# Ledger of designs, part 7: VHH binders against BTB/POZ domain-containing protein 2 (btb2)

Target 1, 284 residues: BTB/POZ domain-containing protein 2 (btb2), of Schizosaccharomyces pombe (o74778)
Amino acid sequence: MSMNSSTEISQEPSIMKPVSSISSFVFNAGFLQGTFSDTTLIIKGETYHLHALFLGRSPVLLQKLIENNPKGDVHYTIEVETEDPYVTKESCLFVLSTLYCDSPRIPAEVNVCSVLAVSDLLGLDTLAFEASSLIEKSIRPETMESVIRFLDPNFEGLERLKMGMYPRFTSGLFNKAIQVMYNTLVSNWNTEYARLLCNLPFEVIKDLLESDKLTVGASSMARYKLANEIVKMRASFRKQNHIEGKGDESVVLAFDEGSRGIQLVHIAPGAESRRKIWKATSVR

## First folded at step 1 (VHH)

Design d10 (framework vhh_lunsekimig_d3)
Fold by ESMFold2-Fast, scan of step 1:
Structure d10 (fold): chain B 284 residues (1-284), chain A 125 residues (1-125)
Amino acid sequence: as target 1 above (284 residues)
Amino acid sequence: EVQLVESGGGVVQPGGSLRLSCAASGFTFDNYALYWYRQAAGIERELIASISRGGTTNYVDSVKGRFTISRDNSENTMYLQMNSLRAEDTGLYYCAKVRSGYHYGSFPHDAFDIWGQGTLVTVSS
């Protein structure tokens, strides 16, 4: 037996070492360079030159590939229409690139909310749930406004906040956000939450300030003082920004289930509404 | 602070050879994969060759067997040895480093740090 022997079972394949891994080749030559592209994908007017084989990992894109090319033509052209402002070309590039990877991770530089939006659009449930989990873990006083804006970008109200724009993935985020706010509102309302509190719907403010989960102090007077300052701030903000509300917001000393000695009310113009509120409370 | 400076281009006859160099500074050279791109007039930049942190090389089909990419970690320099040059190899050659955390979320052409004007290779008779 010689070290120079040509009796190897498969000498020809053995003398050729791989110059790149499957993952490296697929990502760099396939995704980045568009080598052997067979599919033109159009999302929100942006064109991507990609591969049916890898796009088929998205159930939404797979259906469009099959539906729009029943004869099996050599080149595919498919389009995904959306009016979602969170679907951006930067996030489309990232999410589409995950189809060219076995174990993608969401980098800190990518907008996680936009990743969720594109993942929902393309039916990538695992990535969408991962994005939602990262949003939930990132909820802090300083990130609260961006999370609330993401859940309800058009200020539609409480029900939209509860569900979010992508209910399969975003339901529950509002509950986490409110829980964080219960824990920090007393110490942070004027510094971290001032702008957010001015933009939240009245029903959310009412629920938040009347909740027994909000630990403000030992007395109803502490809760009244906090609520009154927030309501004044909201009124000032509306005047400065020429925002017209349906009625005035007010804080009244009252006792009801869950209110802990205060009640927030919308006051419609009219003597009877104002008089009824005064008569409903026996304030000393 | 990241700098990549290309050199070694020139005019050469078909069948000739050239060696391009890419001098790097401002990052830990040993920790990054490095790339050579080529741009011909009227054509978008093409990835020609790559070398991983571990020394694994990759080439576009048109240059396989003719070009050799290598790196010298002690000199913080990457090379492209070009043999059997053809007229279609004419172009500006750029070296690039993948941006940490950006190569997924940015446009493909913006995923790399490109410094300077590149180095011009002209293959003409």
Scores: ipSAE 0.000, ipTM 0.107, lowest interface PAE 18.0, mean pLDDT 76

Design d11 (framework vhh_lunsekimig_d3)
Fold by ESMFold2-Fast, scan of step 1:
Structure d11 (fold): chain B 284 residues (1-284), chain A 123 residues (1-123)
Amino acid sequence: as target 1 above (284 residues)
Amino acid sequence: EVQLVESGGGVVQPGGSLRLSCAASGLTFSSYDLYWYRQAAGIERELIASIGTGGDTNYVDSVKGRFTISRDNSENTMYLQMNSLRAEDTGLYYCARAQLYGGNSWYRPLDYWGQGTLVTVSS
């Protein structure tokens, strides 16, 4: 038997069932229903009716609550400004809901990249690292272009790809993407992978072709032929799609004393300024 | 506990009829708008019928004139009478209640999703 039902229990009928779980009450009555909301939060012009107590779990929102209550008012109004296109209403609703529950899990139907963006915006490091981990585990040939575009949406080049838009959480994703691309190139690849390679920026292709891992388990001539095939494929793709740029990409076989043996050197002659990632046609 | 439980589904021939029921436990219908949703294999869940507190009803074009939504506040139950059933009416049917005022207005969660009730129209 439990003694929990003997202390200050309501003896009157209620139109609602008693709540048996704190976490269930907090999520359903607090977040979903907005019961006793004391805070108006505005993100990108969208309004959310929430509770200072739970928003205080975000260091960013806690600071804004402190800044916006100089007179000790009982209601708070705070605003978070951002121009980040990955910050969406759906992702904000999900991320804000995590402040109202224990050990939240990112559901399959929510955009993980958007969850990372909002988590970064609100200083929710644990959720941001979880989102980054899910992105890393989702990296496959089919998702590669999307991940590269997420890391470098403005085509700023290799350093931005390595760092990512949210560098505290994404710095390892580029290395994982390169590893997946390397494994795909070493194994049997087909015309679908060839299409993907045509859409990647020159700096990514250069890193792949000059990788020490590309020289392991392959002859110098096999490596050269693979690199030359990729460069020719990319040149054909640019001609077919009337892409103006740096001119021809070329592959040179060079001796490197620092790494034991001969490695491929990818050179880009011409007067180009920026390498560009082409959008693949996405399904809806 | 709070729950909505759908029932009344089954297998029926084209042109046949079925009546679905939705019973509420731990919450009340009397002052809320009520809805029926349908989900077919491979397509999004869609709102097909609604009934307001005053008894005003709305239907999607594909079911208008064939389906009738109704409510019984004293029994805390709502119904969907389905007539002239077609193969495209096949799917899982869910009921829902409007959310409480003061919540986050942009998020439209349902109080509880049961397993739904399966309707199969086959010839």
Scores: ipSAE 0.008, ipTM 0.171, lowest interface PAE 10.0, mean pLDDT 72

Design e01 (framework vhh_3k1k_2)
Fold by ESMFold2-Fast, scan of step 1:
Structure e01 (fold): chain B 284 residues (1-284), chain A 121 residues (1-121)
Amino acid sequence: as target 1 above (284 residues)
Amino acid sequence: QVQLVESGGALVQPGGSLRLSCAASGFTFSRYSMRWYRQAPGKEREWVAGISSSGGRTSYEDSVKGRFTISRDDARNTVYLQMNSLKPEDTAVYYCAAKVGDYYGSGLEYWGQGTQVTVSS
């Protein structure tokens, strides 16, 4: 039989494509494909194959690259340890990807609170402030409980709520939440918002309901009715969930310029108070 | 009915590692802070580790700091205690406890039946 000549495989491109932008090439070939990766990054046990040049845009990662490979070896290995549950693989992938972009945008499908956590971890202040701004703009009755839990996951109280867990970026978020509450507290509550009102610290409910910024109509009785409804709801919630309070919450009518005709009172059982707070009249 | 079931206790040699699990049922797990306690024979029950309802904060007793790690998986209603560099002094029955995460600080506590950890040669 006859023997045919071998066939060669050619990898010539069929069409000459336009030159991609530097930004597009870096993101697609560098981040997505891992072309010429020189760095192994480990965050919370998860491994990423990336590039020292782009990771150096993070001041935290730059410091780790310098410290863990001072001789400038051909491959870097660095680790970032964290116990923060908001630091997830999905948030890390997104935040690391921003180091391969000129103008990153936080997409709607990404958990913004998790983006803030990773941005804080990696020293990416601009991205952290952008995430904080997006959280602030997303504050509404339906998202309020999630925001409050993000600010104070351990239920430490008002001072933690004011600062949040990442104070440089989260301070001010609670003030925005309170502003939304002033505008929505008089409206019909959904189940999530009612549950939130049951879980807020007494000090927050007191300040909110006694505030002149809360508009419940001209009558002091309208404010009393709203406050009484909330206090009763909170009491029912505690009883239903077998939560023992450090005292009884109540609302009284008072002719006090600062209180708009009501006062919320918290009385600890058997605790002696230096001031008797049973009288409706107070002076501020 | 609220139930906490600990598992993973075993006999392990000094320097070894062990992971304890606590499976929760009968309550809304994600709303509760979780804690691990231990009790050695003839000694009082001592707190070991804690994790907030969100998982955002953890706390440890000084004797286990750097060796033990508490974590939670709300999708599986489970809390874990990863124990590394185990010492004979870590020998105890380990208990899981749930405490209501709220602003009142007086939440009801639920307890499991415990799992035995023995660290010996």
Scores: ipSAE 0.013, ipTM 0.287, lowest interface PAE 8.9, mean pLDDT 79

Design e02 (framework vhh_3k1k_2)
Fold by ESMFold2-Fast, scan of step 1:
Structure e02 (fold): chain B 284 residues (1-284), chain A 121 residues (1-121)
Amino acid sequence: as target 1 above (284 residues)
Amino acid sequence: QVQLVESGGALVQPGGSLRLSCAASGFTFSDYAMRWYRQAPGKEREWVAGISGSGGYTSYEDSVKGRFTISRDDARNTVYLQMNSLKPEDTAVYYCAKDRWGGSYYPFDYWGQGTQVTVSS
């Protein structure tokens, strides 16, 4: 019998103590030691020796227990298949351990994105919302690239960014990320910032750079200069990484009422979709 | 095994300066954002500063902005916190942490043992 302990759970089980509380016994002897296990749970090829009674607190696992053993046999075997890279052995151990606790909390030592992934996988909505709240509070300029990759790891575009990979829990995070970008990132030009901006969809860059919420100096020329450097960098990045585009990105001066003095546009190769008198730069 | 070892804490007068360092081992240092936290007696740990894996981006808690500077030396696997214009309210144990947004599959924010900073006349 294997022990269900990890570096995320620092206490050794104490099943040898003659007296313990229900909560202490359930967590230490039940989860950590696997005492009297009646269920073999397989997640992503990893095996866990657990208890149907406590796994039943997960609606997903309860359904699998019922479907695979309707008579309540002596031993259960259930499997949860996933290709989700955020589902790790360490986070499975933590999330499964919460089923053996009355008031679980997400410790600082655990990857909160992985906790969200496993909580979503197992139908643990309360824990998933707690993880999402912690993620939202952690959105800072230095973590922005990681946040964007978490929301859209396969570069599917704006709709994926808005939803995230776990839409019930992540669909609010992109709005928070955009607010942080308005306030801090566009005015702080550096190599890491440039890399982030090169990987964002054109629609996001257009909205960000044209927004009146972006406070880049008092001058339309300051905004134009920033936008011009960003579109040039995006063009270089696409060329280096062989990313095909339907057209060139460009920034022009705009004198329309309500604009911040610039407009970002796509132009098709060989097509003059924009008047040259307003064209300040070409990206490709 | 991930290890973070803070050093540089001392007793300083108000208005003084101090540089903290955190030596990291057990992971690919350049792949991870690093953070500084602090904890005063009887208080919860408070985030102070963060630096991205590339070192290109930093952020700070409002109360330390303009006074503290975070930096890193990836060749030495070390992150630094330069503390200027120190105030009595900066008195705390300072902790180094690997950011939870580090590599996608690595599960921990690790805390070091901390280093004591006391600002008193």
Scores: ipSAE 0.014, ipTM 0.441, lowest interface PAE 7.5, mean pLDDT 78

Design e03 (framework vhh_3k1k_2)
Fold by ESMFold2-Fast, scan of step 1:
Structure e03 (fold): chain B 284 residues (1-284), chain A 124 residues (1-124)
Amino acid sequence: as target 1 above (284 residues)
Amino acid sequence: QVQLVESGGALVQPGGSLRLSCAASGFTFSNYWMRWYRQAPGKEREWVAGINSGGGSTSYEDSVKGRFTISRDDARNTVYLQMNSLKPEDTAVYYCARGLRYFDSPYGTYFDYWGQGTQVTVSS
């Protein structure tokens, strides 16, 4: 076969356009127009008219196509059920469209967290890793709460935060988020981070405020004052929202070489718990 | 409830100009991407131009770039397509479409609502 191309100047409306590229034809005629559609795909109750050949690029959809058409019928019907609130019609349309092109890019306007959710649902690892990378690069004070809620929507604990809701792709995001928080907590604790800090589990707050990586004044008193204000804010929030914790949160002074001299403690109900904490810390 | 109404289609001579309008109602117009598409007899529907929410970014199909200009007036809930140096191959029914709020690809045709179209005929 030879690679001969001819370019013609068409002045007649009825003259056929030059042969389009495979990518542009597949995207425009296949995805957009539904030309020669052979597959009805239902995701979370929404119906899409698509093509088995291109859907087969998803390992999850390929398996469903094979399982749901054992007799080789000419039309396929497959369904993907999910309760994931991040799986939206907009994210499905975008992710499905990537199966009809060879170099997909995630647009700035699409919800990247939703793209990750659908990519995970459909087994599209490359797209899911790209989405995770974009989330990581977007972490700043203004987006911090959204990212943390994406990783742990119910604020269950540190383990959930470390893994995220899509562990294959999200397990690195919390480490990046905490690094940003180390450098930005002092200027944002009572503004961008206020609601987030009230909802984070005690273990996370403890690790954050006791960390030698936290950028705060050189004085141990500066760290104590910051931690005390955050603990008070958390206590006020719990009282206003009728949330009972596992006892009272407090900050005590600790004289550890190499630390900034504070320790966050959880005072469990009863005199024995307070006695135990008292013996473990130095109080002036 | 969502409604898009195109107008301005006419018969024009080659080299002429025409301005299409699309009046939108039933949604918060300023929050959405708006696009123009066209369909000539015997051809698939093709994308022509797009404009983002707020109007700060525009995109065009290669064959109309430099000749067509898309714009919007959010106070009047209207998107426009200014067509200059019209050619016979521009003859088509022109459609206004509401784009998905969070999708902005110039190659994208992800729209949830369409208008009824307005006929543009360029003939000598």
Scores: ipSAE 0.000, ipTM 0.190, lowest interface PAE 13.0, mean pLDDT 79

Design e04 (framework vhh_3k1k_2)
Fold by ESMFold2-Fast, scan of step 1:
Structure e04 (fold): chain B 284 residues (1-284), chain A 123 residues (1-123)
Amino acid sequence: as target 1 above (284 residues)
Amino acid sequence: QVQLVESGGALVQPGGSLRLSCAASGFTVSSYAMRWYRQAPGKEREWVAGITSSGGSTSYEDSVKGRFTISRDDARNTVYLQMNSLKPEDTAVYYCAAIHPYTSGYYTKFDYWGQGTQVTVSS
């Protein structure tokens, strides 16, 4: 771990604090300087030089320390594998630094979604709930695309992935995001939100427009007209930006007892991808 | 137009070596963490190796540590997997993946996957 990188993440200069306190010493000498490091931690190919004692505050890292060194070698080497694109070096440095201090706060300069991802990865529930709360408060029409992709990266659709990628922490985020989308779609829809709708996956748009929580008007025709306008807008955007979709999007009227009056479909052909954005060849 | 194309898969005897290549087109790999995965018939896809976008830090699945080496050549828009001391258990279709750091953009830009290249280790 670079001392310069660690200092940059922590905007507050440690030398301005009471350096004689145990907490201050642990953060400055231990985390920032790497003094008496006994553990090499590898996360997503990035190496960190840390201390088993403080890493033990993470239940995930504690288990790895015990499992990979049951007889107690002098130096530990442990690895955390993840394919999560939200796990970044910057957020890892911040989250790992919280193990070296009391009452950590998430700074404005760190990506909160990435903090949630790393906190979930390392089993840091309190920090993960704090990150989730900050994300919830940040949900607006202009940030919605980022939040929805964070919750539904595999295009499962909002109703199928109610709990999201980090289900212990994100159930509230899902509900809040949907509520903001309903309110924005019905009230004061503008060009910025139109671009958001064009960038969202078909499954998200399908769930949104077919939802009984979306109150467009008393008739199925009002919902059909709105859905048709959105589908046409998405098709125009895709054509203008040379984006190849999973198939032509369309909206049809549905009159079955269980139907909401409309149904969004892919026409000739629609390729469905379960937990996959795209895949040219099927293996299983 | 975004593509990852794996190559280098072959039939080799146990103890042999192979180098797999993954060539990217339609995007720049230097912005992506690059990963190798493999899938044997009837089994789930398994992560094998990774290299970060930030400067060549690497990670490996325990079963391949010390035998496999991942590397990248950003100037040639290519990532490699050097496989040494191959075992019959390494027989699989090998896939490369580009894992995009979080950025604002179109829904097609998070991750890219190749079509795979077959590696068979048998005598």
Scores: ipSAE 0.000, ipTM 0.097, lowest interface PAE 18.7, mean pLDDT 72

Design e05 (framework vhh_3k1k_2)
Fold by ESMFold2-Fast, scan of step 1:
Structure e05 (fold): chain B 284 residues (1-284), chain A 125 residues (1-125)
Amino acid sequence: as target 1 above (284 residues)
Amino acid sequence: QVQLVESGGALVQPGGSLRLSCAASGFTFSSYGMRWYRQAPGKEREWVAGISYSGGDTSYEDSVKGRFTISRDDARNTVYLQMNSLKPEDTAVYYCTKEPLYSSGWNYDRYFDYWGQGTQVTVSS
């Protein structure tokens, strides 16, 4: 990676003078000050005074500029509405600033998930893929809760949700998050990850525990034991933290016994129940 | 709009101490680094101290190192400058300002109206 003084936030040179360059002038006078601005951009109720020439680098903003000023009036006014909570004023300022630069870097000071959200909103594919790549490299058990909530904000469960939020850019993240979660449950489950398992939405936990892709140990008994412990742990956590939900959190495990049918095991915090369902076979 | 209100300036004897405050509004304070500048009569504004948005990093101009301490209180949207062992050379109007969200290695805000009126510090006997 290249060294870039523009990412410095606390160190000042002994002589503070503008660098004599087009990029510095465009960024400082154009973006930061709004000098000779010809466009009023409103995103999620926040107003930005910018320039049609540079905003036109966004295909979304270019289309809005054309649609809202077909006769080429001197001043443009365009609006972008969104209910996405990851679209913040801070992330908008950074992403809009990239339109006034060539090949900008995403600095450590900005929220990468928010950069992805705004890049998606404005049709900035290259920046969105860069943000997605940075998020992917950060996926660990410790960051998994934040990534899952980012991809599944409606708590629908990853196995049911075929694609996460911003699907053009996050298909790899979605699959990576699922795989890390399975690996954490299979190979690394212990009390150190109890907090993660208790903080995730039940829909996510239910999908993971009921998935036939979840393999633990050498026997189906190990899968039952894992699910039972996690269900009980979550129930204890809810009780301790006075969390009211829609009844008890319960899961149903299916065990395929071949020609002998399938067995359904219902696991609840206080008790378990079993049901046997016959499945079709080619031999009678 | 960005508003910054500096206070705490006074007349003090050499070797004295002062604490300056800067109350901020019109932006998300916790997302920006903050800086203190000063301007003596007939001279350009010079950078004095800086603090990162997280508060984890601070920086100072060489002539004030060891004497001045910058700090912030995000709950009150306020940045402070504790000045100890004051010298006549510290006499100036003190201004605070926010760093740009994406730093380019200099303070563009030196050229803009939202610097406010500042607070006068006079060190004499």
Scores: ipSAE 0.000, ipTM 0.144, lowest interface PAE 15.1, mean pLDDT 73

Design e06 (framework vhh_3k1k_2)
Fold by ESMFold2-Fast, scan of step 1:
Structure e06 (fold): chain B 284 residues (1-284), chain A 122 residues (1-122)
Amino acid sequence: as target 1 above (284 residues)
Amino acid sequence: QVQLVESGGALVQPGGSLRLSCAASGFIFSTYAMRWYRQAPGKEREWVAGISTSGGTTSYEDSVKGRFTISRDDARNTVYLQMNSLKPEDTAVYYCAVRGDYEFWSGYSDVWGQGTQVTVSS
């Protein structure tokens, strides 16, 4: 039995059991255990103990490593500043972990919108495009509001919706969302879409409800009734939340003589709620 | 080294409830998302439930959705799986794991403990 109880000799770092591959060792010993960590990375105030070699796979982090340690000291300290609310500790941890493996997949437990935000922040184009593809495939009535909030979180309007907050990766998502709405709006407007329809810009509502792609029924009166219900919901919502603007939006059922008297549904910002004839006429 | 120790497995009657615990060590637990997996005799390991680092996002396999609830207590470095309305088909060894790619993780037997046996039978 050894009588020596003093230990001052440095022991080798903990290492996972014998590895079957380089990738398993890199992920288990490097990422999970932090073995031989040489870099302190700070993102949005959160600290991560990682490895310059693997962080260098990010062009953004590689540039910061070169700028902050051009001679290659023993330990790197680099910082990435962002005010993006979609950049979360969870998404950072996942995205950073992808630098320690090949062929990463985005798990269900992480917010895919947040993965796109961090991927954009770190210049990981392939992962950002994969995240965008997953968002596009996830667009359905139940997820529509979350997708629209992701594209335009500050309610800037139609041009922001078309681009999204990360234009290289999110442009085109709004067009897919509109296509899904053409197919699902009629059945879901007062349940899944109620809050979304109250917050969408007037221009979007106008284009959506006037579009021939939106199949409401054989009658223009069916489209009129749907549009009128939605416009009334929008007006009620704005009144309840003291929101200024287009609370006087209206639906007009008009005849187009160029179409041989076929009735057309028109959405107006309030100015056309009255028909222009010799006497005042109310549509409803 | 990463170490996960599962406990709470038992023999339980159909329709019964059971709570599994997973104690974590060797890493900063609060910085990692956690998962529960199960393996029935002669079958591959199957993902059951997952929980984000904050606990704000949870996910479940369709067969357990509505019956099982995953939760975490970062002060105790523990993740839990509350299992309700248990069925004989839930009989398996249950494992907890740090979040990762399932196929990639299936090769890392050294990061997973022995698991905890759950048997549902009359």
Scores: ipSAE 0.000, ipTM 0.370, lowest interface PAE 11.7, mean pLDDT 78

Design e07 (framework vhh_3k1k_2)
Fold by ESMFold2-Fast, scan of step 1:
Structure e07 (fold): chain B 284 residues (1-284), chain A 123 residues (1-123)
Amino acid sequence: as target 1 above (284 residues)
Amino acid sequence: QVQLVESGGALVQPGGSLRLSCAASGFTFDEYAMRWYRQAPGKEREWVAGISWSGGEISYEDSVKGRFTISRDDARNTVYLQMNSLKPEDTAVYYCAKAYRDILTGYGPLDYWGQGTQVTVSS
């Protein structure tokens, strides 16, 4: 009758093997069919008919169940408000379904960024860290713009990129992303990275192109040529889209090796001539 | 550099069985879905089977359901296609493909194809 013994080794009958039929029943009858639903959960206007027992596996939902039923009513109604665009009906359905499973896994067919967003929203740390790990491993030229936009959707700059929108889980993703860019910028600047480079703030472009980690030809002139091409691409993009900046972006050949022989600067509109392509002394 | 190398194709009699293998290199194999396609002479390439990065989701073209089984061995970076009850209409070059994963939109299009392996079902 007792599950365990505190003082003796209990001999219990081996009358059955471990079976996953409980998991199958819980998922099919509980999650899919809503059998004996006792909770109405509303996320971002979408309604889900679920079970307090399984929702309690989320610390966020557990707290809401406790706070919104002080009299111990038979049926719960709880709401999670969010304006996060990554919180979608599809991602909510997937993440909520994991609460009805013993060993959930994130399939390749699911939007991993959205899974991270919902996992963060519901306090599911293990699933959120798994999603973050999958994002980190997926960083490549073809996914770079998606990763950067996930970290900094409004292109606010370096501070936002280093934190991401979900700092507990996205901190460190930018460091991986920038390392991939250091090694692949030369072959992708006018293809996979073109739109991204045009939208990134000047400070981010400056940091990237002046970095001694950037893999480019050994001479300062090779780096100058690459930086000048990117700056010209950015200028054309701003002109075509009627975007007025804080002045012209320019590349100066500097003899300070801290910047690998180049420096990116903003030249005020109508200020000194851009014909001067280098300076004799480091200004740092 | 991504490489996919298919093997196991042969001439077999109707009702026979074959196991195809696809050895992958140059990418993190356990993070990508893998698919099998086939192309008969004078016909377009058609999808045959797919397996998710985790192996948890498997799908088949209706004409091969119940006869073919896709599986993966992440320790060996290999995906397999076990073909049973082969029919003459299964005669084709079989291709392994790596599927692109767009982390923002989820599962994406195919990235890379192997060179193929010829399967001929004939008496």
Scores: ipSAE 0.019, ipTM 0.290, lowest interface PAE 6.2, mean pLDDT 80

